VHH binders against q94cd5. Designs and how they scored, part 25

Target 1, 317 residues: q94cd5
Amino acid sequence: IILQFAPLNSSVDEGFWHSFSSLKLDKLGIDDSPISITGFYGPCGHPQVSNHLTLLSESLPLDEQSLIASTSHGNRNKCPVPGILYNTNTVESFNKLDKQSLLKAEANKIWEDIQSGKALEDPSVLPRFLVISFADLKKWSFRYWFAFPAFVLDPPVSLIELKPASEYFSSEEAESVSAACNDWRDSDLTTDVPFFLVSVSSDSKASIRHLKDLEACQGDHQKLLFGFYDPCHLPSNPGWPLRNYLALIRSRWNLETVWFFCYRESRGFADLNLSLVGQASITLSSGESAETVPNSVGWELNKGKRVPRSISLANSM
Key: E = the ipSAE of ESMFold2; O = the ipSAE of OpenDDE; V2 = 0.75 times the mean of E and O plus 0.25 times the DockQ between their complexes.

## First folded at step 10 (VHH; framework vhh_vobarilizumab_d1)

Design t2 (at its last look DockQ between E and O 0.11; V2 from the best seeds 0.00; counts 0 for: pae E 15.8 > 2, grease 27.8 > 24.2, placed apart)
Fold by OpenDDE, look of step 10:
Structure t2 (fold): chain B 317 residues (1-317), chain A 120 residues (1-120)
Amino acid sequence: as target 1 above (317 residues)
Amino acid sequence: EVQLVESGGGLVQPGGSLRLSCAASGFTFSRSYMAWYRQAPGKGRELVAGISSEGYTEYADSVKGRFTISRDNAKNTLYLQMNSLRPEDTAVYYCAKIGLQYWESYEDYWGQGTLVTVSS
């Protein structure tokens, strides 16, 4: 069966719009050039509700220096993701935006990062996102639309197996994996690294490793899984970030099948009952090049529809 | 103190409609993720629908296309419009404030629930 991915959803803190309004009034004026922003996400921490990619006041660069500072590492609840904001001056301009072109442009950036090896060094670029917006500062109303560019692999990824991690690991392995995950999350150096390797040795000892170390650890494991912070809570679907992750894996390594680990938490702690382990087929069709940029999708749906979202802050501004 | 009070439950025939309401108090409603859950006899509590502070909505697969969650921030009220009701929708429905984001407490708050019975 074709592997189905749960969509990633957005959340915009009110503080973001306050900050953006100030930025627009004080600095940008009518300049509608794209703005580099930073989104934040993490693994799902609730068993029944998915996490979101979130914009905060700190998502906006105050200046070039602040943008660099915003990439501060070490917050387990704020895994930074690079993004771009296209804010238009009129609703007409907003409606006229070429959404397909914008999506493709960001997807190409992701692919370039995959091909160059940058994504291996910094896998936080995989969930790169796009926002288009229109701010009516007279009414303090904001229209916006998120896109999470994701590659469409051909042939589609096939699901072989998907089950709770607790059913995949032995009791000894599960204990070790949980401990290793918690250590990974507790370290200032790795807590905000959303893509990683899970290695389990023959003696049931688990370790979390950086994705870039895959080649160095060849043969040094009984089990090897591609792990990622999964924002999704669904028991039968991996979250959206897995899509580009699999694209990277297919492009960089000639694997027929892949084991993946959807890391999820229960209120801040690793939970293997909520986390998923899956196996998928990611084979290329004969004659296809692994270097060809795939098509992409990723515009967020609003209540199941392909429409923008809106928020009014008239009462708080 | 966080308070959630559900209303609107009752007996309805299959194919009928109900609208549930939840009056919220004791917290900043407009900034909170709100949700409806339900618990059928002998089953666990499950998510029916959720709505973010920004108005994003999500639904259980079993209710997609039939149920609509909405909120009125001015009235601090959460709604669940339930159409095309089925016997399997019979449950106690709970309004919930969900601690979803890292800047929120992970503490969830629940109402007392309202019974929805779908029967001929």
Scores: ipSAE 0.016, ipTM 0.287, lowest interface PAE 7.5, mean pLDDT 91
Fold by ESMFold2, look of step 10:
Structure t2 (fold): chain B 317 residues (1-317), chain A 120 residues (1-120)
Amino acid sequence: as target 1 above (317 residues)
Amino acid sequence: EVQLVESGGGLVQPGGSLRLSCAASGFTFSRSYMAWYRQAPGKGRELVAGISSEGYTEYADSVKGRFTISRDNAKNTLYLQMNSLRPEDTAVYYCAKIGLQYWESYEDYWGQGTLVTVSS
């Protein structure tokens, strides 16, 4: 009955490494200070293919104008996510990095945003990520490893129910939920807000609301769900972003049970057969404080193994 | 540079079989979602079959049970086995590469097509 989560996977466009190579050669030299970067993700868009958290050439802004462009709102297909790059100058330094300490540092940033309330105003901080790297610019090769810090809640979250969203909503509700989701995705103001509320009133009308509006949604509404852009396509596993969402929910609202909505699309439109609705039991263990930072995990596996990825761009550089 | 080159089209009798191939280059074929589309004269382009990097397949209702999509990642080649062909299967068949990230994939890549004609 313990809720299981599908992993989040990374993707790096070759343009990111081209941009980094230019920055390294032209400006950084041997400076190994951490670099703020922007990742991009969105809901699953295909029944057989999960989406990734992706780095593009614009993920590494070289100045304030580039940073503004890479974090601009209103791009439905590129929900921006904060990240950090720890680049090293030698393979020895790469191998010596204390990956657990780096993961914990980035998880603490997420936790601070949960505790301060910043995650309610800007929930795109919840999927915050990190990358460690070594660029061998003599060989045009890049060794790297992503982590997606995620909290391990204690006690574990129990799964009460999980089914396709189309089996949870009535026909009338499903039509309204789909229309509301499509509107959320079409608006420049909301399309890059990846965590939200789904409110369905007693007359089967749905609205999508910001997390800060939770108290206004409480009342005689028939259904209230915690929704998020789910990059995963699997029918029996909610995607990785739900982990930190549940941590936020437990910390902020002290709820024992939660209905969640894994929002997924086909070809740019809501797909309630692919989307999931589930109910989770969230409880605090005896003696745990809500202010205590949970343990965290999240180093990405490479084909099931704990090893870095490598790419050679010798032919393209 | 993404390149997709279809082959294997031709004239075939009703009830016959044909195997289409698509040679792919310029991208990581083994991680890509690949598909076959077709366009009959005077009609719009329609999905025929798709296959994920993990081997999950989908088919248009009109071809299910008669057509089989497959891939050979060692040869960077996509296939469409077409059995029990009918005159209404007459079309230009296109190989397509679909991006892995939905929000980046509003631009698909297409081959030039191969003509399949089914006639008595």
Scores: ipSAE 0.000, ipTM 0.180, lowest interface PAE 15.8, mean pLDDT 84
ESMFold2 (binder alone), look of step 10: mean pLDDT 86; pTM 0.870

Design t3 (at its last look DockQ between E and O 0.01; V2 from the best seeds 0.00; counts 0 for: pae E 17.0 > 2, placed apart)
Fold by ESMFold2, look of step 10:
Structure t3 (fold): chain B 317 residues (1-317), chain A 120 residues (1-120)
Amino acid sequence: as target 1 above (317 residues)
Amino acid sequence: EVQLVESGGGLVQPGGSLRLSCAASGFTFSRSYMAWYRQAPGKGRELVAGISSEGETSYADSVKGRFTISRDNAKNTLYLQMNSLRPEDTAVYYCAKIGLQYWESYEDSWGQGTLVTVSS
């Protein structure tokens, strides 16, 4: 009855640490100023394996050419997401970082973007993340920890209904929704827009539209769903990005009942048996209490423990 | 198996005080974000107070200055000190463990609740 969300997993390619090592040795030295980075994710692509928010070499743009490569849209599974890296120069400094304050600071950025309307124009800000790190360049060893700041809605969101998308849509609707989703994913203009509206008209024709166009969708549909790229593969758990999406929906439009669409793929195409449709009941906020930043959570666990991850690249360096 | 057992509820006069306790087991309490929620008759559950693993607290506006959340990691116990109680505070109070990635359930975990009634 209380809506539960599957966790988001992180992944870091070796190329990211190689790029960071070069930056630290060539430019940073002991400078521990936070660094803007880009993460990448996409919808689930396999019925048995969830996708990750991934750092790659281009996540850390070092020059004009790296910035160009970081923003190029050559891979549909590399939807860019803003993030921040808090580097440290010693293990003691790493252990002393105030993780709660850092998480709150990044959650505040998401909330600001929700309140200002930027999240409607660029919804990729909703899954904003942070990483803390310590690089031991004598050993080529990297200690790090991700957080995916997510709002704790008050009161909790109720789940009314959740089922495979193929069981929600008629056969004709499902065919049109799949085609519309594949078109959204194949277009350079829309593939990097991970939160969207799914509209199905009375003649079973589906279209996918930008969040800012919600008013234009009114009167054009018999079904309207709030869709997002869901990295999770689990059949009964919507993915983590839905948390902040619901916060946006509640705050911006004050909707009490929301149909959501967890968009997932298999073998490179929309998979409505893997995708989920659900109905959420949201207690509306009002007045000045609606302007207060919600509490947030989101520090990633390592095999169930609240500890950082480590990797050694000594053989690669 | 996560278990959360609330206690300390009861009948109290307006302006009185109660202290709620929640005994926790089946998970690493010291690493968990814990919260108190309440549900008044005919209403949905609402967040009352939250506390992080590191002791940072948050409160609903309706209880700020009157309620204090705390935790004792050595005893695996969550507390809610409720002062200056009002009839509007009448509700079933629930202890909750907020779901975290990986090492805990994907789901928030709830206790069975303890009733607090504030009336003259």
Scores: ipSAE 0.000, ipTM 0.148, lowest interface PAE 17.0, mean pLDDT 84
Fold by OpenDDE, look of step 10:
Structure t3 (fold): chain B 317 residues (1-317), chain A 120 residues (1-120)
Amino acid sequence: as target 1 above (317 residues)
Amino acid sequence: EVQLVESGGGLVQPGGSLRLSCAASGFTFSRSYMAWYRQAPGKGRELVAGISSEGETSYADSVKGRFTISRDNAKNTLYLQMNSLRPEDTAVYYCAKIGLQYWESYEDSWGQGTLVTVSS
């Protein structure tokens, strides 16, 4: 069975557009150069509503203070993700953008980060995103389109098993995993680290570790899972961030199968009933190099359609 | 046509309570995920609370323990009980119907909103 990933959706705070408007009027003018921005996301904490990658006022590098704020770590509700904004000056320019090329360019950045080892050191680069936009400041309307570049693995990832984490772990393990996850989330140092390792020893003791420590933890565990903050609420599908995570794993380690942990929360706490544990096959096709950049997809759908989103702020401006 | 009409907003002192209502029509209310949002002056709209068709509830951290979302399917009405109100709770509160697709959720419809002002 081919593993299907739930798409990641965007959410843009009005404050972002207010700030962007100010930035455009005060500084950018007609300059349509790409702008580095920061998005924020976290694990799903709602029963039937997935979390979003969110843009906030602090997503924009408006000033030195905002830059500092955007680079601040330790907020459990704001896992920072690097992004890029392509804002055009006209709707015509917006419509003429080569979306495939832009997507590929960002995907290449992700791949470079994987290949260089940067993604191991800072896995927050895995869900790198891009936004194209057109700001009509006369009407205070904004057209925008998100992309979440994700690699298309060949062959497609096959699902071996997927079930609630509570069914995978013993009672003792579950208690320990929950505690370890909560500690991870409660620490200012790790709360905003969205990709991690879940290690369970033979004595049912669990620990959360940085992805970069994978080699160091080899042999010290009975169970090892690749964990990530899953923004998705669906009981039978992992969220979008797992795609590039699996690409990284396939590229960096010669694993035939992988255990993954879709970390989800209830009321701010680890919930193993909502969280998923899965096993997938990530075998590389014979003759293909693990270093070859895969194709990528990831433009966000609007209500199932491949169209941009729009917002009017005429009433609030 | 989907219609959502909020009511119950007003001026209240810090520490006070309000109960918001949202009358829903034009869709099968009992099968819909519903949510309350709020927008403070100069800020973006934020999720306050959600309730599934099964009655499962979720809350923003800022309102946990103070606010309670509930629904009466027989009356097609969504409620938000707000206790221990704070000045920072001042906002226009919106009722929303949440659309659920196979792969995504989205805000399907909004009410006009009701203003809640918490001030001494």
Scores: ipSAE 0.006, ipTM 0.236, lowest interface PAE 11.2, mean pLDDT 91
ESMFold2 (binder alone), look of step 10: mean pLDDT 82; pTM 0.821

Design t4 (at its last look DockQ between E and O 0.29; V2 from the best seeds 0.00; counts 0 for: pae E 15.2 > 2, grease 26.4 > 24.2)
Fold by ESMFold2, look of step 10:
Structure t4 (fold): chain B 317 residues (1-317), chain A 120 residues (1-120)
Amino acid sequence: as target 1 above (317 residues)
Amino acid sequence: EVQLVESGGGLVQPGGSLRLSCAASGFTFSRSYMAWYRQAPGKGRELVAGISSEGYTSYADSVKGRFTISRDNAKNTLYLQMNSLRPEDTAVYYCAKIGFQYWESYEDYWGQGTLVTVSS
């Protein structure tokens, strides 16, 4: 069966548009140069609702202290992700943007980070995103569209099994995995690292390690899983971040199968009933190199439709 | 401080209807996931219905098609329309603010509850 991925959804706080409006009126004017921004996400925290990649006021950096405050006084649910804003000055320019070319450009950045090894050092680059926008500052209305560039895995990844993490781990293992995950989430050094390794030794002791330390995990272990913060709540669908994670894994390691761990929480703690463990068959392409940069997709659907989102802040401004 | 105040509970015959209301204050209601829970005597508290900030709803299987959750963000009020009530719907119903979003803690907040009794 072909592995399917749940979509990732965006959310934009009104404070983001207020900050952008101020920046555009006070400094940018007609300058439509792309702007580096920061998105925020975290693992799913509720069995009925998926999390979002969110833009907040601090997503638009106005100074260095604003960036430091957004990341260094850690709200554990605000794992920072790099993104870029392509703002336009007219509706006509917005409608004329070549969305496929913009998606490809941002996907190329992810691919370069995979190829160079930067994604092993800083895996938060894997969920890199983009936003196109038009701000009508006379009406205080904003038209925008997110993309979450994701590689088309060719050949497709086969799903061997998928089940709640609590059904994969023994009781003793589950307690150790939960404790290790909670510790990872509670440390300022690791809470913002959304992709990691889960190693369970033969004595049921769990350890969470950075991706770059895979070789150190070659010792005596009973289970080794590729873990990530999964924003999705669905019991049969791994979340969208797994797509580029598998692209990294396929590119970096010659594995025929991989175990993955969709890390999810409830009430601020690891929830192994909500979390998923799965096994995927990763088959490398053989023969001549057919592509140097994989094809990519990822324009967000608006309630199932390929249309931009709009918001009016006229009543709040 | 988060405050949730339920109203609209009471005694009703099987097959009857009630409308519950929850007045909310002390947080940004329009951006919060809101829910109704219930607790019958001798049982744990269970989810009845939830509604996202954008209006997406979900329901427990036992109430689907009979109950409707709604919200009025202008009035900071959550509603539960309960139709075709059955004796097994007898419970204390709680309004809840569920904490799971990026900009909020994961702490859940509960009202004091309103009693619904369905009996002939």
Scores: ipSAE 0.000, ipTM 0.214, lowest interface PAE 15.2, mean pLDDT 84
Fold by OpenDDE, look of step 10:
Structure t4 (fold): chain B 317 residues (1-317), chain A 120 residues (1-120)
Amino acid sequence: as target 1 above (317 residues)
Amino acid sequence: EVQLVESGGGLVQPGGSLRLSCAASGFTFSRSYMAWYRQAPGKGRELVAGISSEGYTSYADSVKGRFTISRDNAKNTLYLQMNSLRPEDTAVYYCAKIGFQYWESYEDYWGQGTLVTVSS
């Protein structure tokens, strides 16, 4: 069975557009150079509503210092994700954008980060995103389109098993995993680290570790899972961030099978009933190099269609 | 104070249609994720449909293709168009403001609900 990933959806706060309008009018003018932005996401914290990659007013670099401040670590509610904004000056330019090339360019950045080891050190780069936009400041109307570049593995990832984490772990393990996850989320140092390792010892003690520590912890565990903040609430699908995570795992360690942990919360607390544990096959096709950049997909759908989104803020401006 | 006031409920025959409205106040409606829930007799409250501030919608499988959630930010109003109603759709329908962690509270807010009865 091919593993199906739930799409990641965007959410743009009106404050973002207010800030962007100001930036455009006050600073950018007709400059349509790409702008580095910061998106925010986190684990799903609602039992029935998925989380989103969100843009806020602080997503925009009003100045260099502001950008640095916005990427500050330690906010459990805002896991920073690097992104890029391509804003065009005209609707015609917007329509003429080569979406495939833009997607590929961002995918390549992700792959470079994987290959260089940067993603291992800072896995927050894995869900890198891009936005194309057109701002009609006369009408206070904004057209925009998100892409969440995700690698297409060949052959497709096969699902071996997927179930609630509470059914995978023993009672003792579950208690320990929950505690470890909560500690991870409560620490200013790790709360915004969206990819991690879940290690369970033979005595049912769990620990959360940085992804970069995988090699160092080899042999010290009975169970090892690749954990990530899953924005998805669906009981039978892992969220979109798992795609590039699996690509990294395959590229870095050449594992044939992988156990993964879709970390989800109930109102800020680890919930193993909502969280999922799965096993997947990520075999590399014969003849393919683990270093070859895979194809990528990831343009967000609007109501199931491949079209941009639009918002009018005429009444709030 | 957050206020959500549902309206539009009533008695309808199977196959009929209703449109529910929810008037919202006490918060910035245009920035909020909104949803419709329903609670049938003897059952728990379940999500029917959700809509993001940008208009992205999601639906329970049981109502896909029949119900449409929409919003008018200028009027601070949430809507639920219900077509091809079935007896199993009978429930009290609730309007909800959904809380997310990127704001300051996970708290969900609910209206008092409006009764929808589908019966021949």
Scores: ipSAE 0.546, ipTM 0.803, lowest interface PAE 1.2, mean pLDDT 93
ESMFold2 (binder alone), look of step 10: mean pLDDT 86; pTM 0.864

Design t5 (at its last look DockQ between E and O 0.77; V2 from the best seeds 0.00; counts 0 for: pae E 12.3 > 2, grease 27 > 24.2)
Fold by ESMFold2, look of step 10:
Structure t5 (fold): chain B 317 residues (1-317), chain A 120 residues (1-120)
Amino acid sequence: as target 1 above (317 residues)
Amino acid sequence: EVQLVESGGGLVQPGGSLRLSCAASGFTFSRSYMAWYRQAPGKGRELVAGISSEGYTSYADSVKGRFTISRDNAKNTLYLQMNSLRPEDTAVYYCAKIGLQYWESWEDYWGQGTLVTVSS
């Protein structure tokens, strides 16, 4: 059957719009140059509610020192992700934006990072996102639309198996995997690395390793899973970040069969009943097609429809 | 501290309607994920509907098209409009503030509940 992915949803804190409004009034005026921003997400932390990619006041740092402070600490609840804001000054300009071209431009950045090896060094570039916006500062209202660019692999990836992680690992393996994941999340060096390898040796000992260490994890009879922070809580839907992860795996390592691990938490700790393990079958491509950027999708739906979101902050401003 | 107080429950005939309210205090209501849960006798709590700080909603399949969650950020109040009620909707309904990650406690907060009974 064809592997299905749960959509990634956005959230914007009021503080982001306050920070943007200040920047626009104080410095930007009518300048509509794209603005680098930082989004934040993490693994699902609740069995009934998926996590979001979130913009906070820190997502739009006002200077280089603020940017460094905003992105310099390993906050387990705020895995930073690069993004870009395409601001417009009128509703007409907002509606005129070529959304498919903007999505393809950001997808190309992800693809370049896959091809260059940057995504192995810093896999947080895989969930790169974009936002288009129009701020009506006379009404204190904001129209916006997120995209989470994701590659469309052709032919589609097949799902061979999907189950709760607790049903895949033995009791000894599950204990070791949980401990290794908790250690990864508790270290400032690794907590903001949202894509990783899970290696389980024949003696049921697990370790979490960086993507660049793949060959050190290879061996006969060793379990190797491609893990990622999965914001989704659903029991039969791997989260959206798996899409670009599979594109990386296909492109960089030419693997036809992939075990993946959707890492999820409950209240800040590994939850292997909520987490998923699955096996995907990937059809490899070759020749000239292998060097071209795949097609991409990822404009967020609003209540199932392809329309922007709006918020008014007039009463709270 | 967080307080959630439900009201609007009662006895209603099948096919009838009720509107539940939840008065919230002790936190920034406009920035929080809010939800309604219900618990029938002898069962666990189940999610009925949720609403994000931006107003985007989700519903359990069993209530889609019949129930509507909404919020009034100016009054710090969460609502559940319940139409076309069925006997299986009989439960104690709880208002909840769901603890997500960064800017909130990890703790979920619950009201005391309001009883909804659907019978002749």
Scores: ipSAE 0.000, ipTM 0.366, lowest interface PAE 12.3, mean pLDDT 85
Fold by OpenDDE, look of step 10:
Structure t5 (fold): chain B 317 residues (1-317), chain A 120 residues (1-120)
Amino acid sequence: as target 1 above (317 residues)
Amino acid sequence: EVQLVESGGGLVQPGGSLRLSCAASGFTFSRSYMAWYRQAPGKGRELVAGISSEGYTSYADSVKGRFTISRDNAKNTLYLQMNSLRPEDTAVYYCAKIGLQYWESWEDYWGQGTLVTVSS
């Protein structure tokens, strides 16, 4: 069975557009150079509503200080994700953008980060995103389109098993994993680290570790899972961030199968009933190099269609 | 104070249509994730449809293709267009402001509900 990933969806706060409008009018003018922005992501915390990659007013680098502040760590509700914004001056330019090329360019950045080891050190780069936009400041209307570049692995990832984490762990393990996850989330140092390792010892003691510490902890566990903040609430699908995570794992380590942990919360607390544990096959096709950049997908759908989104803020401006 | 007031419920025959409205006040509606829930007799409350501040929608499988959630931010109003209604759609429908971590709090707010009865 091919593993199906739930798509990641965007959410743009009106404050972002207010700030962007100001930026456009005050600084950018007709300059349509790409702008580095910061999106915010986190685990799903609602039982029926998936989390989104969100843009806020602080997503924009209004000045050097604001940029530094926006990339600050330690906010449990805002895991920073690097992104890029291509804003065009006209709707015609917007429509003429080479979406495939832009997607590929961002995917390549992700792959470079994987290959260089940067993603291992800072896995927050894995869900790197792209936004194209057109701002009609006369009408206070904004057209925009998100892309969440994700690698297409060949062969496709096969699902071996997927179930609630509460059914995977023993009661003792579950208690320890929950505690370890909550500690991870409660620490200013790790709360915004969206990819991690879950290690369970033979005595049912769990620990959360940085991804970069995988090699150092080899042999010290009975169970090892690749954990990530899963924005998805669906009981039968892991969220979109797992795609590039698996790509990283396949590229960095010669693993045939991978255990993964879709970390989800209930109102800010670890919930193993909502969280998922899965096993997947990530075999590489014969003849393929682990260093070759895979194809990528990831343009966000609007109501199931490949079209941009739009919003009017005329009433709030 | 957050206030959500549902309207539009009533008795309808199978195959009929209803449009529910929810008037919202006491918070910045345009920045809030909104949803419709329903609770049938003897069952728990379930999510029917959700809509983000920018109009992203989601639906329960049971209502996909039949129900449409929408919002008018200028009017602070949430809508649920219900078509092809079935007896199993009979429930009290609730408008909800969904609490998310990026906004105010994790607390959800609910209206008083409006009864929808689908019966021949």
Scores: ipSAE 0.636, ipTM 0.836, lowest interface PAE 1.1, mean pLDDT 93
ESMFold2 (binder alone), look of step 10: mean pLDDT 86; pTM 0.863

